Miniprotein binders against Heme oxygenase 1, chloroplastic (HO1). Designs and how they scored, part 14

Target 1, 212 residues: Heme oxygenase 1, chloroplastic (HO1), of Arabidopsis thaliana (Mouse-ear cress) (o48782)
Amino acid sequence: SKGFVEEMRFVAMRLHTKDQAKEGEKETKSIEERPVAKWEPTVEGYLRFLVDSKLVYDTLELIIQDSNFPTYAEFKNTGLERAEKLSTDLEWFKEQGYEIPEPTAPGKTYSQYLKELAEKDPQAFICHFYNIYFAHSAGGRMIGRKVAERILDNKELEFYKWDGELSQLLQNVREKLNKVAEEWTREEKNHCLEETEKSFKYSGEILRLILS
Short names: E, the ipSAE of ESMFold2; O, the ipSAE of OpenDDE; V2, 0.75 times the mean of E and O plus 0.25 times the DockQ between their complexes.

## First folded at step 11 (miniprotein)

Design g3 (from d1 with L4F M70F L100A; at its last look DockQ between E and O 0.42; V2 from the best seeds 0.00; counts 0 for: pae E 1.6 > 1.5)
Fold by OpenDDE base, look of step 11:
Structure g3 (fold): chain B 212 residues (1-212), chain A 103 residues (1-103)
Amino acid sequence: as target 1 above (212 residues)
Amino acid sequence: SEFFAEMLEEIAEELERLAEELRREGRPEIARRLRRLAREIRRLARRLRRGEVSPEEVARELEEIAMRLFEIALELRRGRPEIAEELEMLAFALAWLAWALRE
């Protein structure tokens, strides 16, 4: 039996292609030569990204740590936690003389939404939990490292380092999630999968802060 | 963006590395598929640097490449789970880059 995480990955990959196809069909009308949006990361934009990311991770990790829900208890101390690493990185930026911005609307909105889901909708919450950590470990890590290399003179941030082998940490979380989802109805599984679009939207709004 | 083109070139290099590993392990068909995708990405990076393609066209091509890469990763899960995971990570990176180009 293919674990539920395989279904989640398929939905994630399909949504990236479908939502972008629908948006691309709408914008095809205005042939305004928007210059190839200069994908030029800024330090200020990257700091906004890090701060909003920290708020999201703080929110997820606090919910999981404080929860008495058996479902969330399985995901304590996975080794994927990022809030402390981000705190260390933001302190390094202060030591370099950068002003640390307050969280912006994207981070605040997502943090609040996660709190609401955690209480009302555990299946939807687990969708966000999975997509946040796995998106970071995959594409987010690659993009964020390249941005940091470009703007921070090859400084490797703690945000992109794990205590242990990342592949093994991810595999352990996948196995736990597959086990938890074995007890779910097909309707609960489908509800979790349907939440994937919102997770990508909220994470995407935070990722765009790099370019601001 | 030069920065965007450099990221695409790095992804293409990683795909070539994984293709060479798969070739050595006796999977030359899959290795050829990965090398094709790497060549497509490098071509796209060069066209992007020259301003020969719109961001929307680049995004669409990257999405197609990402999906094809993900399909290859799925084929490898049973025999080469580590390589499959690396290919999935690269597929998601391409999908994120495609998304970042459209907005």
Scores: ipSAE 0.465, ipTM 0.771, lowest interface PAE 1.4, mean pLDDT 85
Fold by ESMFold2, look of step 11:
Structure g3 (fold): chain B 212 residues (1-212), chain A 103 residues (1-103)
Amino acid sequence: as target 1 above (212 residues)
Amino acid sequence: SEFFAEMLEEIAEELERLAEELRREGRPEIARRLRRLAREIRRLARRLRRGEVSPEEVARELEEIAMRLFEIALELRRGRPEIAEELEMLAFALAWLAWALRE
């Protein structure tokens, strides 16, 4: 039998490699701007990405820290925390003379959704929590670090630094989530797999800001 | 296109590093599979740079490579979970790059 995180990763991979969106979403995307094809990275776009990301990580990490739910205790102090690293980076931008923008719709929408999940559906919240950190570690890190190096004269932001081995930190959290999910019914697991699809969409909309 | 080609080369380099680690641990068959995928990625990067293949064709091939990496990661999950995690991260990075090329 495979662990639950493997099931989530399979669903996410299927969404990335197949056109599983509704037919209507395909038509909508077809008429939208092709941002990567004519993309020119700017510090302003990157700042929007960082600010929206910080709002999401503030939301996740505050909820975990302040919760009395025993399950959430397993997800404190993972070494993956990003909010303080982003605070340091945004202060550096202020010191360089940039204005820090207000959060935009992608970050605000996801933050609000995560707050609702934490109250109504803690299992789904944990799955979004995990998927957000994994998405950052995979696609977000690979592209975002490269862009930052180019537009910031090789400055490496704290957002892309971890204490210890990133793969080990992710593996530790995977093991904790797999163990917690062992007590879930198949129906509860299937619900979280459906929420994995939403986490992909929300995270993708925030990552897209870096390419704007 | 130059940016994406550089990203692909970095991913191929990381696959070669992981393949060497697996070879040293007595898993040369899996190491050879990773090195083969790394070579395929480098070929795609060169073709993308030269404009010899459309971004859509490159994206389709990257999606296939991402699935093959994901399958290798599943094979390694029990015996080498940290390497499996790194391979999954790389597979998803390829899938995301394929998505970006199609946009």
Scores: ipSAE 0.617, ipTM 0.794, lowest interface PAE 1.6, mean pLDDT 83
ESMFold2 (binder alone), look of step 11: mean pLDDT 89; pTM 0.914

Design g4 (from d1 with F3M L4W A93G; at its last look DockQ between E and O 0.52; V2 from the best seeds 0.00; counts 0 for: pae E 1.54 > 1.5)
Fold by ESMFold2, look of step 11:
Structure g4 (fold): chain B 212 residues (1-212), chain A 103 residues (1-103)
Amino acid sequence: as target 1 above (212 residues)
Amino acid sequence: SEMWAEMLEEIAEELERLAEELRREGRPEIARRLRRLAREIRRLARRLRRGEVSPEEVARELEEIAMRLMEIALELRRGRPEIAEELEMLAFGLAWLAWLLRE
């Protein structure tokens, strides 16, 4: 039988096929109008991205660290934690003379939404938790390397480094999540999966800060 | 689109590295499947640079390639779990890029 993490990953592969109807459609932007299609990173935008990302990781990691809920407690100390790494990177930017901005609406909005989910909708929270870390490990690393090449003289930020083998850390989390989900009904699993597109939308809004 | 084409080429390079590792370990059939997918990605990157396809069409093709990579990763999951995880990361990266190109 296929593990639940595999279901989560397959849902992410075909998000366009799950967008069935244009219900309540307003005038939509063409793909060429999207900021990511015209991407030219700036240091100022990247700092906004890092700060808002840190707020999201602070939120996730504090929720997990402080939780007595058995499901969340399974995800303590995965080795994937990013908030401390981001703190180190932001200190480095300060040492280079950059001003560190305050968090902006994309990060604050996602942080608040994650707090609400963690308290009231654990299946949805787990969807966002997993996708945030997995997307960073995959697509996020690719974007981060290109940004570093263009604006940081190829400096690799701590945000993109892990202690140990990343693939092994991801496999450990995969095992934990599969076991947690084996206790879920089909309906609870489906509820988790249904949040996938929203996790991409929130993460995308933070990513777009690189251009701000 | 230059940055996107460069990222696609880097993904293709990683697939070729994994394919060579699998070939050297006695899995030449899977290695050939990965190299074929890497060639498809490079072809898409060239078409994107030349403006011969829309970002929407490239995104659709990337999702198909990502699904194929996931199928290969599933085949390797029991025998080569570390390689399977790396392939799933690359597949997710392609799907994530495809989604970003459409939004």
Scores: ipSAE 0.680, ipTM 0.845, lowest interface PAE 1.5, mean pLDDT 85
Fold by OpenDDE base, look of step 11:
Structure g4 (fold): chain B 212 residues (1-212), chain A 103 residues (1-103)
Amino acid sequence: as target 1 above (212 residues)
Amino acid sequence: SEMWAEMLEEIAEELERLAEELRREGRPEIARRLRRLAREIRRLARRLRRGEVSPEEVARELEEIAMRLMEIALELRRGRPEIAEELEMLAFGLAWLAWLLRE
């Protein structure tokens, strides 16, 4: 039996193609050669991204740590936790003389939505949990490192470091999630998969803060 | 455009590394598929640097490559779960880059 995480990954990969195909069909009218969006990251935008990311990770990690739900208890201390690493990085920025911004609307909105899901909809919450950590470990890490290299004189942030082998940490979480999902109905699985679009949207809005 | 091209080149290098590992382990067919994708990515990076492609075309090509990487990762999951995980991370990386290029 293909593990449920395989289904989640296929949905994630397809949503990138499908929603953008629909939006791209709408915007196909003005073939203005938008130059490849000059990805001009700013330190200010990057700090907004880090602060909003920290709020999301704080929210996820607190929910998992404080939860008495058996489903969430399996995901305590995965080694993928980022809130402490982000706290260290933000303190470094403060020591460099940067003002740390308050959380913005994207981070606040996503944090609040995660709290609501955690109580009402465990399957949808697990969808967000998976997509947040795996998106960061993949594309988010790659993007964030390149931004840091360009604007922070090659400073390697703790946000992009794990205590252990990242591939093994991700594999362990995958196995736990596959096991938890074995007890789910097909309807519960489908509901988890349907939440993927919202997770990508909310994470994407935070990632765009780098370019602000 | 240069930062985008550099990220694509790094992904192509990682795919070549994984392809060489798979070749040494007696999986030359999968290794050839990964090297093909690495060449496609490097070609796209060069076209992007030259302004020969639109962001939308780049995004579409990256999504196609990402889906093909995911298919390869699935084939490897039972025998080489570590390499499968690395390929899936690279596929997600490409999908995120495609998303960022369209906005």
Scores: ipSAE 0.474, ipTM 0.778, lowest interface PAE 1.5, mean pLDDT 85
ESMFold2 (binder alone), look of step 11: mean pLDDT 87; pTM 0.887

## First folded at step 13 (miniprotein)

Design k1 (from m12 with M7L; at its last look DockQ between E and O 0.58; V2 from the best seeds 0.71)
Fold by ESMFold2, look of step 13:
Structure k1 (fold): chain B 212 residues (1-212), chain A 103 residues (1-103)
Amino acid sequence: as target 1 above (212 residues)
Amino acid sequence: SELLAELLEEIAEELERLAEELRREGRPEIARRLRRLAREIRRLARRLRRGEVSPEEVARELEEIAMRLMEIALELRRGRPEIAEELEMLAFALAWLAWLLRE
């Protein structure tokens, strides 16, 4: 009755809280020292976030589109695709008079890692694929929309819009991944859980750009 | 800054919306659990605005709330999979915020 994705999400949450507990042994900081008190978003930082995000989505979506690997066919045309939406948003920034920056290290690093995974470890690639879209739908969307409200005069970016209901689109992908994972051994599933932690870290480095 | 408090309030609003949907569908016990968590989040946002909490304390509380949301999502996965999906998204939004707070 429980699929792999349900296990992955619950275990991933437990691993994330455990990982943060290790780092949380730091001494209590005053309100004036708090990193969140220094979260001062700028349009330049937001543009870096969008550009690095686009590089990652370009990478994912091109790999899926061009692949002859049968399992990847299940993940075409999910409705979650973001690259074209980001292209539209970046064009809007150009029209507002902004220069579009080159990709930076967080986006380049993750894009390169994803290319390597697609070549060497297709199951790990699928897990990163799912985790990247899920992370965007969750924290990326919540934080990114709020920042855009603050610094872009309530502009609603296409990056945060879906055709249809987002929870249904995610449920559809969850069902496809659950079906694919029915063939996986316990060891293969455990490997995906390990890669999920890496995906969180890589995605976090890109997300952090939005707060700079 | 004020950004974190506003994000927390937005998450609490979404939880209340989902709780009301569940109440209308005859699931008042789960609805009450979600409303309780939403109140905890709003209390945390107020304490944050008043400077009554450290970043480490905020992160720890967010992680605890995220885990409880995951438990509720698991309970709903079979009967209301789309609500379970929304709860997981909110739980992981809290986890991201906690991660950003800890550096």
Scores: ipSAE 0.796, ipTM 0.892, lowest interface PAE 1.0, mean pLDDT 86
Fold by OpenDDE base, look of step 13:
Structure k1 (fold): chain B 212 residues (1-212), chain A 103 residues (1-103)
Amino acid sequence: as target 1 above (212 residues)
Amino acid sequence: SELLAELLEEIAEELERLAEELRREGRPEIARRLRRLAREIRRLARRLRRGEVSPEEVARELEEIAMRLMEIALELRRGRPEIAEELEMLAFALAWLAWLLRE
């Protein structure tokens, strides 16, 4: 039996490629040489990304910690938690003399949406939980680390470090999620999978802040 | 963007590393597929540095490469789950880069 996480990964990759194809069809009109959107990350944009990311991780981690739901209890203290690491990084930016911005609309919107799902829709909430940590640990860290190295004079941030082997931490979370999903109906599994598109959209809008 | 080109070159180097590991383990066919993708990425990075490609063209090529990497990762899951996971991470990095280029 293919674990439910394999289904989640497959849906994630398919949605990421499909939605991008549909948006590209609409803008085909004005071949105006939109200058190659200058992929010129700024420190200010990167700080907005870190602050909004911290708000999302704070929201997820508090919901999981405070929950009495058996489903959420399995995801306490995974070692993938990022809120404390992000707090340390933001304090380093303050010590360097940077002003830390307030959270922006992308982070606030996603944080609020997660709070609404946590009580009403556990399957959808678990979809977001998994995809947020997966998006960071997979592709997000590679992009974010490379940007940080370029704009922060090779500073390695705590956001990209784990207390342990990341592959093992991810494997443990996958096993827990597969076990939890064994008790789900096919309808509940499908509902979790349907929420993947929204998770990628919300995470993507936060990632774009690097380029702002 | 020079930064984007450098990031693509790093992804290509990681694919070549994984391809060499798979070759040593007696999986030369999969290794050849990964080396092909690494060459495609490096070609794209060079075209990007020269301004020979639009952001939309880069995004489309990165998505295609990401999907092909994901297919290879799926083939490796049973025998080499650790390499499969590394390939999945690289596939998602390319997919996110493609997404960032479609603004």
Scores: ipSAE 0.716, ipTM 0.874, lowest interface PAE 0.9, mean pLDDT 87
ESMFold2 (binder alone), look of step 13: mean pLDDT 88; pTM 0.892

Design k2 (from m12 with R77E; at its last look DockQ between E and O 0.57; V2 from the best seeds 0.67)
Fold by ESMFold2, look of step 13:
Structure k2 (fold): chain B 212 residues (1-212), chain A 103 residues (1-103)
Amino acid sequence: as target 1 above (212 residues)
Amino acid sequence: SELLAEMLEEIAEELERLAEELRREGRPEIARRLRRLAREIRRLARRLRRGEVSPEEVARELEEIAMRLMEIALELERGRPEIAEELEMLAFALAWLAWLLRE
């Protein structure tokens, strides 16, 4: 009864469990005296985040669009596509007078890795595909939207808008992924689960740019 | 830290909305568990605003709450898969916040 997508969700959550196991760390000051890490986002950091995000979504969506591989065809036109939305947002930033930065290492590294996976390991690529959209929907959206509200005078970026109901769009993709994974061996599924942990790390490095 | 506290409050508000939906549908025990987690999140937000907690402590507590939300989501998966998915999304939001704090 348990679908493959559900397995991926639990693997992604395991990442924080590994962080729970830190050994020997103790604070040397009282909690009241130690400030929480300053969380001071800037428009410049946010732009780095958007640009690196766009590079990753450009990579995913072009690979899917141009593919003749039957498995990838199931993931065309999901309604989750973000590259066009990000283009609209970056045009808005230009209209406000900001220079749009070049992609930085977090986005470039992940984009290159995704290109390699698409050629050599399509099942891992599909794992990353789902987890990138899921991470955006299931945490990235809340963090990024709230930061934008604070530093952009409550601007609602297109990056956080969907045509239709987000929950339904995600459910449609989950169903497609579960169906595609029915053809996979247990070993192939386990490999994709290993890649899920990498996807969390890569996505986190891009999200961290908001604070840079 | 005000931005982080605001995000925690929004997550707690969503948990309370889902808890009320579950209570109306005849699942008051699960609803009560969600409201308890929402209160824990709100207490963390207040401590964070007052400077009473370290980033490492906040991260640890958020990770614990996220795992408990995933447990509830699993319990609801067969009967209310849409709510289970919403709870999972909130659990991942907490996990991302914890991850960003832990460096």
Scores: ipSAE 0.667, ipTM 0.825, lowest interface PAE 1.3, mean pLDDT 84
Fold by OpenDDE base, look of step 13:
Structure k2 (fold): chain B 212 residues (1-212), chain A 103 residues (1-103)
Amino acid sequence: as target 1 above (212 residues)
Amino acid sequence: SELLAEMLEEIAEELERLAEELRREGRPEIARRLRRLAREIRRLARRLRRGEVSPEEVARELEEIAMRLMEIALELERGRPEIAEELEMLAFALAWLAWLLRE
């Protein structure tokens, strides 16, 4: 029996490629040859990304920690938590003399949406939980680390370090999620999968802040 | 973007490393598929540095490569889960880079 996480992974990969193709077809009219937008990440843009990321992780981790809901209780203290690591990184930026910005609209919007889902729609909330942590640990980590290395003179941030073997931490969460989803109906599973597109959109808008 | 080209070259180097590991383990067909993708990525990085490609063309090529990497990862899950996970991470990195190129 292929675990539910395999279904989630497959949907994530397919949606990320398909829906972007449709939105790009509309703006095709006035594509003046904008040179590949100067991929010149700024420290200010990167700080906005870190602050909005911290708000999302704080929101997820508080919801899970404070919940008595059996489904959320399985995801306490996974070792994937990022809020404290991000707090340490933001304190380092203060020590370097940078002003830490307030959270922007992307982070605030996603944080609020997660709070609403946590109470009303546990299956959709678990979709976001999975995709946020896995989006970071997979592709987001490589991009964010490489940008940080370029703009911060090879500084390695705590946001990209885990207390333990990352592959094992991810595998443990996959096993827990597979177990939780064994009790779900096919309708509940489908509802979780349908929320994947929104999770990618919200996470993507935060990632785009690196280039702002 | 020089940064984007460097990131693509690093991804290509990781794919070549994984391909050499798979070759040593007696999986030369999968290794050849990964080396093909690494060559496609390096070609794209060179075209990008020369300004010979639009952001939309780069994004489309990266998404295609990402999907092909994910297919290979799924084939490896039962036999080499560690390599499958590394390929999945690289596939998602390419997909997010493609997303960031679509403004």
Scores: ipSAE 0.748, ipTM 0.889, lowest interface PAE 0.8, mean pLDDT 88
ESMFold2 (binder alone), look of step 13: mean pLDDT 88; pTM 0.894

Design k3 (from m12 with R77A E88D; at its last look DockQ between E and O 0.68; V2 from the best seeds 0.66)
Fold by OpenDDE base, look of step 13:
Structure k3 (fold): chain B 212 residues (1-212), chain A 103 residues (1-103)
Amino acid sequence: as target 1 above (212 residues)
Amino acid sequence: SELLAEMLEEIAEELERLAEELRREGRPEIARRLRRLAREIRRLARRLRRGEVSPEEVARELEEIAMRLMEIALELARGRPEIAEELDMLAFALAWLAWLLRE
């Protein structure tokens, strides 16, 4: 039996293709004038990304830690937690003389949405939980490291380091999620999968702050 | 973007590393598939540096490559879970880059 996480992966990869096909039809504005969005990351933009990311991780980790819900209890202390690592990185930025910005609208909006889901919709919440941690561990890590190398004089941030082997930590979380989802109905599974698009949208808006 | 081209080259180098590991382990067919993807990515990076491709074209090509990487990762998941995980991480990186390029 292919575990439910394989279904989640297929949905995640396909959603990147579907939604953008619809919006691309409308603004046929001339190919010429969209300046190749200069991928010129700024330290200020990167700090906004780190602060909003910390707010999201603080929200997730607090919900999981404080929950007595059996589904959430399985995801305590996974080793994928990022809030403390981000706190250390933001303290380093302060020591370098940078002003740490307040959380922006993308981070605040996503944090609030996660709180609402945690109470009302555990299957949707688990979709966000999975996609946030796995998106960071995969693509977010690569992008963030390359940006940090370019703008922070090759400083390796704690946000991109794990206490243990990352592949094993991710595998352990997948196994737990597969086990939890074995008890779900097909409708509950489908509902979790349907929430993937929103998770990508909210996470993407935060990731874009690097380029702001 | 030079930064994007550099990121694509790094992804291609990682795919070549993983392909060489798989070749040494007696999986030369999968290794050849990964080396093809690495060559496609490096070609795309060079076209990007030359301004020969639009962001939308780059995004489409990256998504296609990401899907093909994920298929390979799924094939490896039972026999080589560590390599499968690394390929999945690279697939997601390409998918996120594609997403960032379209907006």
Scores: ipSAE 0.489, ipTM 0.776, lowest interface PAE 1.4, mean pLDDT 86
Fold by ESMFold2, look of step 13:
Structure k3 (fold): chain B 212 residues (1-212), chain A 103 residues (1-103)
Amino acid sequence: as target 1 above (212 residues)
Amino acid sequence: SELLAEMLEEIAEELERLAEELRREGRPEIARRLRRLAREIRRLARRLRRGEVSPEEVARELEEIAMRLMEIALELARGRPEIAEELDMLAFALAWLAWLLRE
């Protein structure tokens, strides 16, 4: 039988049916008239992606680090932490002569939402926590690393490096969350599945910065 | 579109690596399923480079492949949880690419 994390993972697959309905309702022209070539990454867009991502990871990791909630203690020192690695990468950009932009709306909006969740809805917060790290390890790594290779002369950013085995680090967090969720009611789980949908939308808006 | 094709090729390469690992461990049927999905991804990348597919067709095919990968990940969850985690990550990457193509 499936654990709660497995339920969350299948939520991503259902996201597409909702978005397809919305796309059809808003578009006056067929999707076939929108070419795939409109993905035009720039260093400026990539920097916005990194800065917005750092704001989110700063928020997550500070909350976990400073928390007195017993449940949050399970999620300290996962090996997935990204804020310091992003700090190192952004310093490298400064050394190369780039100006580091201010955070933009996608990152600021999500960071603010996460702060609210941490205070008012800890179950939802740890689900967002897991989903953000999973999304980065999966889609962020595959998409973001490739874009960096193309626009940064094959630079390997620290953002895409882990100490230890990534799949094991993720499995450890999956197991902790599955265990914590065993105590949750069906209603609490269903609420967190709704929050999981939000987490992928928020993370996706930040990721979109990377493509232009 | 060349960028998307290259991402797809890298995902296919990882699927081939995982398939070979499973074959060596005595799971050739699952390995063959992964290799078939990798070939589907590479064919999609070739059609994309040649301008022979629309973004909607790409997104639809990626969603189908992602679901099939997730099903395989579930089959492996207890016996090979690390490989299941890798397949889950690849399935998510494909689903997110499909989402980006439509959004």
Scores: ipSAE 0.807, ipTM 0.904, lowest interface PAE 0.8, mean pLDDT 86
ESMFold2 (binder alone), look of step 13: mean pLDDT 88; pTM 0.895

